# VH-VL binders against q8mxu4: the designs that were tried, part 3

Target 1, 107 residues: q8mxu4
Amino acid sequence: MCDRDDCASIASRCTGETIICAFVESITPPKIRDKTGTYELKCPFAEGFTMEIGDLFLFHFVFDGSSEKCTRLTPIPKMLAMVYEKLLKDLRKAKKEGKMIISPTAN

## First folded at step 12 (VH-VL)

Design n01
Fold by OpenDDE, look of step 18:
Structure n01 (fold): chain C 107 residues (1-107), chain A 123 residues (1-123), chain B 107 residues (1-107)
Amino acid sequence: as target 1 above (107 residues)
Amino acid sequence: QVQLQESGPGLVKPSETLSLTCAVSGGSISSGYAWSWVRQPPGEGLEWIGFIYHSGSTNYNPSLQGRVTISRDNSKNTLYLQMNSLRAEDTAVYYCARDSGWYDFYSGYFDYWGEGTLVTVSS
Amino acid sequence: DIQMTQSPSSLSASVGDSVTITCQASQDIDNYLNWYQQKPGKAPELLIYYASRLETGVPSRFSGSGSGTDFTFTISSLEAEDAATYYCQQYDNLPLTFGQGTKVEIE
């Protein structure tokens, strides 16, 4: 299903854009994980950007029908992890119920 | 691959405290997962006891009424379960398991389990 | 707590048969549902996570589907080694809860 914003949704290789809140599971290869599972990114992390395993980010992905492109990364303080998790959960429910709201853009 | 091995006293008297250990190998307990304890009374289903995150934060099943403490020793790569005021109904096989959870905001699936250790509560 | 109800409690089938087990949640748990197999005298083993994701190394004859409150676990072609008790488990909210289990016997 393409109408989701989690790691599991990336695997479906849908078209469009999504913002996923996930933590870095691995740098090489680049893997991210959230409540739905783990996904190995097909594109490397942005050059010059320093991150460590366990860091939490908003990943802005653009899908062209074949693979994802991470166009923007926004670091999220770990203390806000629960806030973003809840936000995403609510967004997912809203989408499922046909009450889609616009997700905030990653910076 | 990750391996878990529970160990305990086997037999505990009522009102006494249960202490279990879970030796983890093939992976670090601080490597980005949560670690849960699950028990199963003989012939019955599974009950989640609680878990500890890599941060050290814990969550417990309210059904255990505050009798449970889960801890860890990173240097020994070992998990611990302490349960106070044991009752006959606490008789069960106790499992430790690796949880897909990372931070305190979620727990997920249990992808690795120990073989379990039987704990019998009897006078 | 979220109650998980499995059906049936037990079943008997022959090798080659298709087996279906259902799990119903007392509330909407999205896709946060796992399936485990437990053979006699053994620990549970993860088969399916996030409703339909096949765990690595698990035979393709096992599958899961569903979302919200109703979930289905299927063994497309039963093997003798599949004799076990199967459990569903939700991780949408704490405390984590399991279904009561479904015992699958081979005739």
Scores: ipSAE 0.482, ipTM 0.862, lowest interface PAE 1.1, mean pLDDT 89
Fold by ESMFold2, look of step 18:
Structure n01 (fold): chain C 107 residues (1-107), chain A 123 residues (1-123), chain B 107 residues (1-107)
Amino acid sequence: as target 1 above (107 residues)
Amino acid sequence: QVQLQESGPGLVKPSETLSLTCAVSGGSISSGYAWSWVRQPPGEGLEWIGFIYHSGSTNYNPSLQGRVTISRDNSKNTLYLQMNSLRAEDTAVYYCARDSGWYDFYSGYFDYWGEGTLVTVSS
Amino acid sequence: DIQMTQSPSSLSASVGDSVTITCQASQDIDNYLNWYQQKPGKAPELLIYYASRLETGVPSRFSGSGSGTDFTFTISSLEAEDAATYYCQQYDNLPLTFGQGTKVEIE
C-alpha cells in the first residue's frame, strides 16, 4: 500500500512508497512546500516534465533505506491543494485514534 | 536575504486614516508568497491584521473589518496598509512580514519580519 | 476565533536550566502551531513552525511538541541570550491568533 505524507513527515521517512501533494518552491535546489513547511528533494525532478515554480503536483516517492527516488510526478489543479490537505488532517486524526479513514484515490 | 522596512507617521489623530508602507528588498513581493501585517500595542501581545496573496487577493482580521485595506505596488516592491477611523486603541508597533502562503494557498507562519514602526493615535 | 492561552505569563531561570512553556488552543488545531521569540526592542523571530519543525538557523536547544489543543515549547539549556518574550500562534484557521506571550528572564 502506498502511504501519504506531507513535507514535514517525509523528512524522517526511510522506507516504503508514499505520495505528497505539494507546490514547487524552487527548482535549483529542488524544493517543494505545503502547509506543513518545505522539503528539499534528495532526487532530481523527474525527466520529461516542464516544471514551474508554483505548480502543484502529486510527488510519488520510493525510499530504499538511504535512497530517495522520485518515481512519478502528476500535475494537478491547484484547487485540489485544500482537498489533499484535508485528507492528511483526517489521516493524522485517524492515526491518533487508532483507526483508518477511507482514503479516496480518485484523480 | 529578504528584508522588510516599515515607514509611516509616528503620530496621528483619532478619526484619521493611517497609511503605512513596507519596503521589501532581497526578494520580490510578486513571488509566490503572501505578505501579512501584524501589530503590537505597547507592552501587549501580537494581533494579526491581514494578508495579501500572490494574486493580490486579501483577507482581513474580522475584528478590524471595514477599516483595513492591504495593497501593493509590484513595480516599487512595496506593500501598503491603510486603516481608517483611527482610535486610541490603534496605537501599536506595526510590522509587515512574509507569510508562508504560497500561490494563493495556505498561510500562517511568518519567516521574515520588518523592524516595525510605532504609530501613536492621540489628540 | 481560536483563542490561544500561554502559561506561565513570566518566569525567571538560570543559565543552564531547562524551561518549558505551554500553549493551549480553544479547539483542535492539528499541528498548525508556531513559536516566536521577541527580544526587547526587536521584531518577533520565527523559531518553530508546524508544532515541532525548527526554522533554519535556530539552535537545537529549542524544541516544540504537542498536537491538537496542547503544545509545549522547551529550551533544553537556557542561555543568557534567550531572555525574551515567547509567543505561540495558530495557523489552522483565520483569523491567525497569538498567545499573550511568556516573558523569560535570566536570574
Scores: ipSAE 0.757, ipTM 0.897, lowest interface PAE 0.9, mean pLDDT 90
Fold by ESMFold2, look of step 17:
Structure n01 (fold): chain C 107 residues (1-107), chain A 123 residues (1-123), chain B 107 residues (1-107)
Amino acid sequence: as target 1 above (107 residues)
Amino acid sequence: QVQLQESGPGLVKPSETLSLTCAVSGGSISSGYAWSWVRQPPGEGLEWIGFIYHSGSTNYNPSLQGRVTISRDNSKNTLYLQMNSLRAEDTAVYYCARDSGWYDFYSGYFDYWGEGTLVTVSS
Amino acid sequence: DIQMTQSPSSLSASVGDSVTITCQASQDIDNYLNWYQQKPGKAPELLIYYASRLETGVPSRFSGSGSGTDFTFTISSLEAEDAATYYCQQYDNLPLTFGQGTKVEIE
């Protein structure tokens, strides 16, 4: 399954697949932001999308150590920003406590 | 680079209304950022006053008991602070700052600050 | 309101020393903790946000660590220009609140 990051944690990612919920900060250069700060994309993916500064997306990334690849982005309502921040916070807290995490997607 | 410059009266009397201006240059206040006011009594620590979001929505420190209004004029690229019913305890250096809030969400770290302006409340 | 307690209230150290300041929150604030430097007669300057992320242009001798309620700010090799007052500040919840400050003096 796919991992979860924020703008702070993705900056040090070198491998794997992950998803970030973040706002568009800048189109050129492509930057995103959340409560943890900013992140400049190395692989903008704007083809087929109307992307505006202030839009909220789920960004799907694949890292293979040699490159960052933006494979998908999904627009989401801005009102959900705080919900996604809370979910990531709760997931990380549960991992620190050693509790079993059941993915919402079980298939 | 964003620059902020506060201005206003140096001396004011108790019970009067404080009006401060923050001129912003090198960036637009109508960008996605929020904008905060923070004060510091002489020789003391920092107190957050409130912020204004990109949309114009505001949040205030409840410790100021409804005495504060933060507003803006996008055409002048200028922020305003109004504080009524001034007391001696309101003597402080007042700062405006760019807040990390973005499109009406989040807030909380201040990456650009003005120089501050000293306001003395004295009869 | 979330209360932030710094220690020590002041310290004196020599150029080249390692300096450590602690900050304790009255409740779990995750990593939503910033550090500012303020020199006499100047505005505060953001050094660190989100507990450990260095602001652009901040020298690498400054660092932050911790999560939850206990946070540490370190200057790894004190320089004369580091004489200042340092503040922690939480941004987990409103109102935004600051620690009382730690004054660092050069001997």
Scores: ipSAE 0.690, ipTM 0.881, lowest interface PAE 1.1, mean pLDDT 89
Fold by ESMFold2, look of step 12:
Parts: sequence; C-alpha cells; structure tokens
Structure n01 (fold): chain C 107 residues (1-107), chain A 123 residues (1-123), chain B 107 residues (1-107)
Amino acid sequence: as target 1 above (107 residues)
Amino acid sequence: QVQLQESGPGLVKPSETLSLTCAVSGGSISSGYAWSWVRQPPGEGLEWIGFIYHSGSTNYNPSLQGRVTISRDNSKNTLYLQMNSLRAEDTAVYYCARDSGWYDFYSGYFDYWGEGTLVTVSS
Amino acid sequence: DIQMTQSPSSLSASVGDSVTITCQASQDIDNYLNWYQQKPGKAPELLIYYASRLETGVPSRFSGSGSGTDFTFTISSLEAEDAATYYCQQYDNLPLTFGQGTKVEIE
C-alpha cells in the first residue's frame, strides 16, 4: 500500500504514502541520510521517542498535497540498511528497463 | 568548518615504509563519518586507497596488494596511513578526505579534502 | 573493478559557452556517480553527488544528469574560474574508481 523512496527522491514527492530507510544524521535540525545523500525533515521527530545520531529507522511519511507528515518511526537492525539499498536499486533498474516492479516484502 | 592537513616525509627510498598523518580540526573524526585516503601521481588521475569507518573498521583498494594500513587516534583527532614496500610508482600527492560513510555503512563521496602532501619515492 | 571513461580528454571553450563532459561506466552503477573539480595545485572539490545533486555552495551553472552507465556533466555558461580538470567517480561498489579526467581550458 505504501511506496518506497530514498533521501534523493523524497525531496520531490508531493502526494501519497512512502517509507524511507535512513540513518539519523542530526537532531537539530532533524536530518536523515542514506547512500543517496541527506534530507532535512519538515516534520518533528515523534514526541517522546528517543532518537540518537546514527540510529537506523524506517520513516513513514504521508503527503497531503505538499504537506509532509511523519506518521511513524520503526527502529530496525542496521544490517538491514544494505538489504533496503539493494532492493531500491533493483526497483529503479526494473522501472528503467520497463520490467514488472519487483515488490520487496517489508521485514 | 572541518579542515584536514596531511604531513609526512617528502622523500622516501624504495622498499621503505611511508608513514603519513592527517590532522583534523573544526570537527571530530569520531563524528560518524568515514575517512578516506586518495592519491594522485604528478600530472595523473586520482586513485582511492582505502577508508576507515566510525567503528575503526577499514577497507582497502585491492590494487595496493595488502601494503596499506589505515588507522586513527581519536584522542589526537588524527588519521594515519602506512604503506610498506614502496616503489617508484607510489610517487604521488596523498590526500585525506572526509568520506560519506556513516556509522559503518555506505561510503563514496568526499566533501572535505586536505591540501595534500607530495611523496617522492626515489633511489 | 568498475572502469570509468570520460570524454573528451580535454576541451577549450570561451566564457559564456555551454560545456558538456560525459562519463561512461563499465557496468550499471545506478545513480552512484560524483563529479569533482580540481584546479592546478589544489585538492579536488566535490560539485555533484548521486549523479545530479549539487553540493552545498556549488553554483547553479553546474549540473549533472544520467543513470546506469551514461552520465553527463554540464556547465551552462562557462566562467573564467571554471578552468580546471573535472573527474567523475563512481561509488556503487568498492573499490571506488575515478575517470581519467577532463581538462577544461578557457580560450
């Protein structure tokens, strides 16, 4: 039901629901990073949630028009960063070649 | 702003060991980034040597045939390069750089560079 | 290892010209491609990462495009200070590898 983005592609998103797998780069201002670069969040981190620089999360976003909403953060094991990067890379390649999108299962 | 400065001997003999230091200021080498060494023979292109991750884990260019050791001293905010069994082909400007690697993952673009230090290997 | 081939090896152009440099990878590297500028006697400087993302403080006359194996770097209106050697560099897989460089001279 949900799309997948990276720090580069989310910068141009304006609709829908998406997930980014990224590390916390900074808390103030809130920035995340992955292999594609950095992205400054337009929404605050969830209240009462402890996030530290270097933590890895799945960030869930909903875009209503041009408004960004951070709806959920899911901590994940850091080794999954490599798995998500590869899956996104495979999806981009499949789209470029006009092949059926391989839909990776979320862990 | 992060600044990097390489230092070491300018002239070294074949078969000897090169030891270089990279002093980092304006930021901490333990800040989560990786740190790379890159070299450039005079008048030629760039060659990546290797990096050290936040945790101290390293990765090296196989073209250097196991001759390289990258290390650090967090208390001195300093990176080190050691290269043994030097050859004339190792003559180059040596750079240290901040690598986009983050908390032991990724790597690969270099946003801050040192000024470089020329190392000449001659008999 | 992934081989990076730049074209041309050198070029000469006038202030105000549009300049284009190409970079070809020996295999699909997705968008994991950077561009650096190096002036004589100086360290390289990062201009573009992830094929098209400008580094902070880089003038907008610099741009990058492409994906997969074929990449393009463009200076839209050449200025005298742009005389330099430009390098592409892939970061899809280790070892990190650079193109041989393209020397840009002002006529």
Scores: ipSAE 0.750, ipTM 0.898, lowest interface PAE 0.9, mean pLDDT 90
Fold by OpenDDE, look of step 17:
Structure n01 (fold): chain C 107 residues (1-107), chain A 123 residues (1-123), chain B 107 residues (1-107)
Amino acid sequence: as target 1 above (107 residues)
Amino acid sequence: QVQLQESGPGLVKPSETLSLTCAVSGGSISSGYAWSWVRQPPGEGLEWIGFIYHSGSTNYNPSLQGRVTISRDNSKNTLYLQMNSLRAEDTAVYYCARDSGWYDFYSGYFDYWGEGTLVTVSS
Amino acid sequence: DIQMTQSPSSLSASVGDSVTITCQASQDIDNYLNWYQQKPGKAPELLIYYASRLETGVPSRFSGSGSGTDFTFTISSLEAEDAATYYCQQYDNLPLTFGQGTKVEIE
C-alpha cells in the first residue's frame, strides 16, 4: 500500500501497482528523476527501444510487497510533463478523499 | 563536487543596472540541471529571484518580473544575473545555486550554493 | 504566491535537547517542502528535501515530516554546531517561496 506514485515511493516497496511519470537521468546505470528524487531502474530496456537522457516516460510498476517490477514504459512528449503531473496529483487527491471506487492502479 | 562563486560590483547606484556572474566548477551548467538566483537582504529572509532551465528557458519571480534577466555561457560555464532599475530595497547578498530542476521540468531544492556576493545600492 | 509561516521565529535550547520547528503553507503543497540551515555569514545549506528526505551527508539527527499544509523539522539531539537560522521552502508552485526563518540559539 502506497500513498505516493513517484520515484521516492518506489524504494518503499509498496504493494499494488502505480504509474510514475519521470525523466531519464542516466542510461548506465538507468536512473529516473522526478520532483521527489531519483531511482535506479531494475527493468531492462527492450531491444530497439531508444532512451535518451532527458526523455520523459510513464513507468508502470507492480509491487508485491518485497520487490518492484517495471512492466511497461510509455514515452511521453516532454511538453506534457506538467499535464501528467497534474493528472497524477488529482488522482492521488481523489483516492485520499475517497472519491475513487475500485482502480486497477490502486496501491 | 559542484562549486559556485558569485562576483559583482559590490556597490551600485540607484536606477542603474546590476550585473552579476556566477562561475561554476566541478560540474557543467549544461548538465541538465536548472540554476537559480536567490537573494537575502541584510538580516532578513530569502527571496527567490528566478532560474534558467537546461534549454535556456527562464522563469522569474513576478515580484521582480520585467527587471531581471538570467542567462548563461556554456563555454565559460558561467551564469549571469542582470537586474535593472535598482533601488535601495535591492540591497542584499545575492546567491547562485544549483536547482534540482531537470531538463526543463520543475524547480525545487537547491543543493549547491555559492558563498554569495553583497550588493549595496546607494547613491 | 504561497506563503510559508514558520514557528517559532526564534528559540533557545541546550545541547542534547530536541528541537522542533514548524512550517505552515497557505495552501496544500503536497510534500514539496525543503529545509535549509544557514549559519551566520554563510550560504544556506540543504538539509531536507521533499518534506522528509535527508540530503546526502546530513547528520541523522535532522529530520522532517508532514504533508499538505503542516510540516515539522526536528533536531533530535541538539549540538553546539547547530546554532543557525533554519528556513523552509516550498516548490509546489512558482514562485518559490521561503519561510521567514527560525533562529536557533544554543544556551
Scores: ipSAE 0.698, ipTM 0.910, lowest interface PAE 0.9, mean pLDDT 92

Design n01
Fold by OpenDDE, look of step 15:
Structure n01 (fold): chain C 107 residues (1-107), chain A 123 residues (1-123), chain B 107 residues (1-107)
Amino acid sequence: as target 1 above (107 residues)
Amino acid sequence: QVQLQESGPGLVKPSETLSLTCAVSGGSISSGYAWSWVRQPPGEGLEWIGFIYHSGSTNYNPSLQGRVTISRDNSKNTLYLQMNSLRAEDTAVYYCARDSGWYDFYSGYFDYWGEGTLVTVSS
Amino acid sequence: DIQMTQSPSSLSASVGDSVTITCQASQDIDNYLNWYQQKPGKAPELLIYYASRLETGVPSRFSGSGSGTDFTFTISSLEAEDAATYYCQQYDNLPLTFGQGTKVEIE
């Protein structure tokens, strides 16, 4: 079984997709962090993509076994961080209740 | 490795103001972390005082609201705690700690602590 | 404020024993709970974060579990050096709050 949609739970996911709101903790190695902890990405950030430590993003991950793939990266203004945190929390709740599926297009 | 070191007066009189410093080394206080103050009265548990984020935003325990100011000096890589109108019950060991939090809406775990400094409030 | 209640307040056990400490939150805090070890005259040290994540460098005999309101901290095989007071701490809502502590003594 696969776990929650947060940094601490990424490593326990085995299938499906998730959207995680997290900030960039480091570029090399690539690490993101949220309230649940830090996750080191399996792949480096896309080349040519300009980001700084502290930047906030929505990360869309697709899981295939033990590997995750970041398929979409959406920058989030810092001032809207709480809004998006709340939004994702609500979406996760809805998903858990079987009311909807979390999708990048839902954000 | 991050290291924190608290320093203070040791003894403060009632109604006076406490000023503590926390020297941080092995990491920048302007990095992607928050920095908290936590105190512990002798033989008692831990009480969170407040924290300051790398942005400078602060949050305080409402139990101490109005008496506490946490600040920082990036150039000195030092944190500060100011507490006004000290009382006998403010006697405690005061710790500074690195908080996993980043933005002012986020706090988390304390992964690095100072050794603490004892502050005794007495006439 | 969220109240954290630990049980027991103190316990005594022998080297090699399994020790379990519980922490109950006054409301649902998801997994936003940490465990600290504090030895006499020393500062607290982080052992577990986000309910079950082992901090780097912490021995594997330490573990945490639970979610919502009920959490457990376990030392699978007690060592003499584990004599200390242990604290849980929630970070779901401000203000951050700690349990009252559990003193573990070695017989």
Scores: ipSAE 0.416, ipTM 0.849, lowest interface PAE 1.4, mean pLDDT 89
Fold by OpenDDE, fold request of step 14:
Structure n01 (fold): chain C 107 residues (1-107), chain A 123 residues (1-123), chain B 107 residues (1-107)
Amino acid sequence: as target 1 above (107 residues)
Amino acid sequence: QVQLQESGPGLVKPSETLSLTCAVSGGSISSGYAWSWVRQPPGEGLEWIGFIYHSGSTNYNPSLQGRVTISRDNSKNTLYLQMNSLRAEDTAVYYCARDSGWYDFYSGYFDYWGEGTLVTVSS
Amino acid sequence: DIQMTQSPSSLSASVGDSVTITCQASQDIDNYLNWYQQKPGKAPELLIYYASRLETGVPSRFSGSGSGTDFTFTISSLEAEDAATYYCQQYDNLPLTFGQGTKVEIE
């Protein structure tokens, strides 16, 4: 298991899946940002998907050890950003304590 | 290199309003990051006052009971702190700092600080 | 508010000694903890952020560790210039809060 649920660690080489809560820092190039820093996405945002700088999303990523794939974007109301941050923190803690089921995509 | 420089009246009477300025150079306050005010009473610890995000959104420490307003002038690349109804306990060195804030409701670490300006509240 | 408690409040050590300062948070703050150094008459300076990341230009003798509620700041080999007050600061939740400080004196 690797820690890949934030922008600072997303570039690490590991396999599995994770959820990242971040806002769109830029569209071209595509960059997301959270409280740990900025990450430039390797894949552009899907065509037809409209977003603005500052929009908050839950990003579902799947990693194969060398690259990431964004499989789903869930828009987050800004007012609930702290709630989702807390949820992810709790999830991270649960994983560290071995209270989570192994992801089907984990190596 | 980002540089910050505070300026203020030095002495303020009780119940009056404090107005401080922070001149920022080496970076635009309207592009990226947040900008915080932090104070330190003589011989004591640090207290976070609040911040203004580069978008203009502000957040304040609830301990200040709504007495604080942080604003900016992008054309002057200058930050402002206004504090009403000053008390003796508001005597402190006031710092402005660049804040690693990543969106308008979060603040982080302070990587660049001004030298601070002493404000004494006395009749 | 999240309370940050540092220990000790003050210490005295000799050049070359290893110095350890602890910071305890009143709740789980993950790794959102910073360490600052403040010399007399000067503004604080960032040394460590995200619990363990060394700020650019900071000597490697400074380090940070920990997560959750318990954090440690270490100076591996104390130098005379390290005489200062050190502060921890959490940024997991607003308002930001600081520890009360630890004054480090050189014998």
Scores: ipSAE 0.385, ipTM 0.856, lowest interface PAE 1.6, mean pLDDT 90
Fold by ESMFold2, look of step 15:
Structure n01 (fold): chain C 107 residues (1-107), chain A 123 residues (1-123), chain B 107 residues (1-107)
Amino acid sequence: as target 1 above (107 residues)
Amino acid sequence: QVQLQESGPGLVKPSETLSLTCAVSGGSISSGYAWSWVRQPPGEGLEWIGFIYHSGSTNYNPSLQGRVTISRDNSKNTLYLQMNSLRAEDTAVYYCARDSGWYDFYSGYFDYWGEGTLVTVSS
Amino acid sequence: DIQMTQSPSSLSASVGDSVTITCQASQDIDNYLNWYQQKPGKAPELLIYYASRLETGVPSRFSGSGSGTDFTFTISSLEAEDAATYYCQQYDNLPLTFGQGTKVEIE
């Protein structure tokens, strides 16, 4: 896994790779949502997936200053939504307190 | 755009049961969102009552537990609030609102509100 | 239950003034805080969610900041139409709870 974002923080991302755990809000236009709000994708949903509004995915993004790329979708059980929300809360709290942030790849 | 309109009795007696209706237009109550009820005593602050998820699952403010039932009728695009054992402290403007909950997860900010309906509990 | 405390309870200001309202939570609520405006005889209206995200159609003179327990709501240049009561509300945990409100009056 790479960096971690939510629907609020990804709106300001310009570079790097990140993962969002979010529900499908709409397919046309492509929108996702989590506890922090809605995000409209600048890229289509990755091809080859059967997806419905209300499905939960991990969305993998790559940002190169000029464009957003949606590189992978990983379906996950809906019950994990709250686990991922708590992980992000803990990460934001640790970052705010100036503690060392554990790399996503270390987990 | 989504619009909500509450309706119900203006005056109710203590110990009776309150029944309120929230008509939703410009969107579907089965669209994945949750739906909340919030009340406000005249001249006072706001109190969250509870919500219903798109699946029909409910959560209530513990301070009101046992007295409140929230339900919905998808075919009428309508939400309902029932509160039993009314007392003077239940006098308030009652609002319905669209809740940010999505497919039975999350909740907590209200982006569309009804106009509110005043309920007075008095002998 | 998470207690939300607003300051001040009321204020008066002139058109063009910068107005600041604070909201303090009884425990860390991350960024899960909203701000509403309520005019007399009307329903509350969502202005800001997730501490700092503006709701669609809300003028940019409204802003929010803070995290954890201390939050600030600012009107950068007060307009006559901003006379209202403002409420903060947390959504970190159930039950959802509101601050007691801050009444803003135009002098």
Scores: ipSAE 0.763, ipTM 0.900, lowest interface PAE 0.9, mean pLDDT 90
Fold by OpenDDE, fold request of step 14:
Structure n01 (fold): chain C 107 residues (1-107), chain A 123 residues (1-123), chain B 107 residues (1-107)
Amino acid sequence: as target 1 above (107 residues)
Amino acid sequence: QVQLQESGPGLVKPSETLSLTCAVSGGSISSGYAWSWVRQPPGEGLEWIGFIYHSGSTNYNPSLQGRVTISRDNSKNTLYLQMNSLRAEDTAVYYCARDSGWYDFYSGYFDYWGEGTLVTVSS
Amino acid sequence: DIQMTQSPSSLSASVGDSVTITCQASQDIDNYLNWYQQKPGKAPELLIYYASRLETGVPSRFSGSGSGTDFTFTISSLEAEDAATYYCQQYDNLPLTFGQGTKVEIE
């Protein structure tokens, strides 16, 4: 399981599943970016995904071995970007302080 | 590789307006990043001035008391810094830098810097 | 504004020595801290971002650690070319702020 919900965590060879809040930096090659930097996905975006560069999403990733698979995209309106950032930060803090229940298989 | 190059008048009189340019090459200023201005008085530390996102939105350091305007020309791939009512303490090397920026209202790390241009405020 | 305090302000060390610089934030900035190297007469260069991520092309002798309010920058084996002033910078909140710098001299 990933320690955090960011691109840096994915790069650290996470297991299980996690949700990452990031924007699409590029489609080909597929890259997403957040406060921690850029992560190039090992697999292209699924065929059914519709997105543009700059779009902000919650990316649900499932890790099978050494590869990640995006299984769900949740669009985030840009207007709420700061809200989500703050929310995730607060959740991380709460998690660190043991103030929330953590899934054994996902962040 | 992204390259930045600042240019300016070198010498500005007190109360006058500073105008600097930053020519960017190796990457488009309208694609996916923010661009910051940072200054450094001689022998002192670094001060963030502000940034302009690729969308055109700007954010400035409140310490500059609204004296700063950052703009861009996409057709020239050039950034601009304007600072009004200059004073002696504005003497510094001024840098432009590429900002990792997450979105319009967020700045990050500066991975590419210009060489800087010295601006001296003196009578 | 978030204040960044570096320690020490200056130090002198020999080639091959391990050098450690600390940076303390006035509030919790999570991992949103960068380290820059500035050689005399040159622009700063990014060495570490997001507390511990090594910038591409930066030698592995440079490293960063820490989270929250206390951060550490380390040069494991000092080289002559490492003579410079080093700055930490937070990007948790605007305005962006830098530490006052640490001048590293080589004897």
Scores: ipSAE 0.565, ipTM 0.889, lowest interface PAE 1.0, mean pLDDT 90
Fold by ESMFold2, fold request of step 14:
Structure n01 (fold): chain C 107 residues (1-107), chain A 123 residues (1-123), chain B 107 residues (1-107)
Amino acid sequence: as target 1 above (107 residues)
Amino acid sequence: QVQLQESGPGLVKPSETLSLTCAVSGGSISSGYAWSWVRQPPGEGLEWIGFIYHSGSTNYNPSLQGRVTISRDNSKNTLYLQMNSLRAEDTAVYYCARDSGWYDFYSGYFDYWGEGTLVTVSS
Amino acid sequence: DIQMTQSPSSLSASVGDSVTITCQASQDIDNYLNWYQQKPGKAPELLIYYASRLETGVPSRFSGSGSGTDFTFTISSLEAEDAATYYCQQYDNLPLTFGQGTKVEIE
């Protein structure tokens, strides 16, 4: 498919599923951020969760061309932000060098 | 709309300590953002000095050899820069800026800058 | 420390011209590269972050591209008010470092 694994790339035109590790930037309007920048969600935050600005989540998205759905939110410790960033950076480098193809549909 | 304004002495002597303030308005310094100091010697390029994260954790450019302390006073919405053992080479315009760092991670781009304050280090 | 080298150090061009500035990093910095504009006597202003994302309110004639070690900044149709010095700056790793600047003059 295509890469939609960070805030900069999530607005791609491809269908599929992805998981993004990002901080809550604002609740109204709903915005998330990572090292690549800010993204305003097209889907509401899931009902029944208590979340605060500055919380870190794995956001599970499903895209149907122009529609996005936030199907799952998994809270994670803030210290893992850099671990996910390092992993993502390594994967981008491996793809650029032809060593690995990463699909954003992994759960 | 965030606005930043630096202030401090215009002229300082070598070996003394520089103390600068950055008054922030239109936003809170206790928000999730980080805050950076950057300097520019006259006619030269930009050098990052350091930042303070949301938690109060700091990071400094090692080129400044441990001479720098960045702090804040949330009640005054003010950032501070202290630089010890001043040298003529420390003559520069000093800027404070809002840093893209968020909740102690991802420092890196500066979307709001103060107007800068010139500090001249001369005997 | 990651060294950032800009080319050219200065250039002169006419209104309406396409202008390109390059920035080379001493190591792979992924897309963690920003561009700033600084007019005489003023603070720098962020134009582009994450290599290619335009900051809010930045005219569409400004663009950035590249990844890894080689980046370009383009003004697609130069305006008189674009006379300034332009800086690239990496944020892959600390210390944050800037290029030496490129002075753009209108002829």
Scores: ipSAE 0.687, ipTM 0.884, lowest interface PAE 1.2, mean pLDDT 89

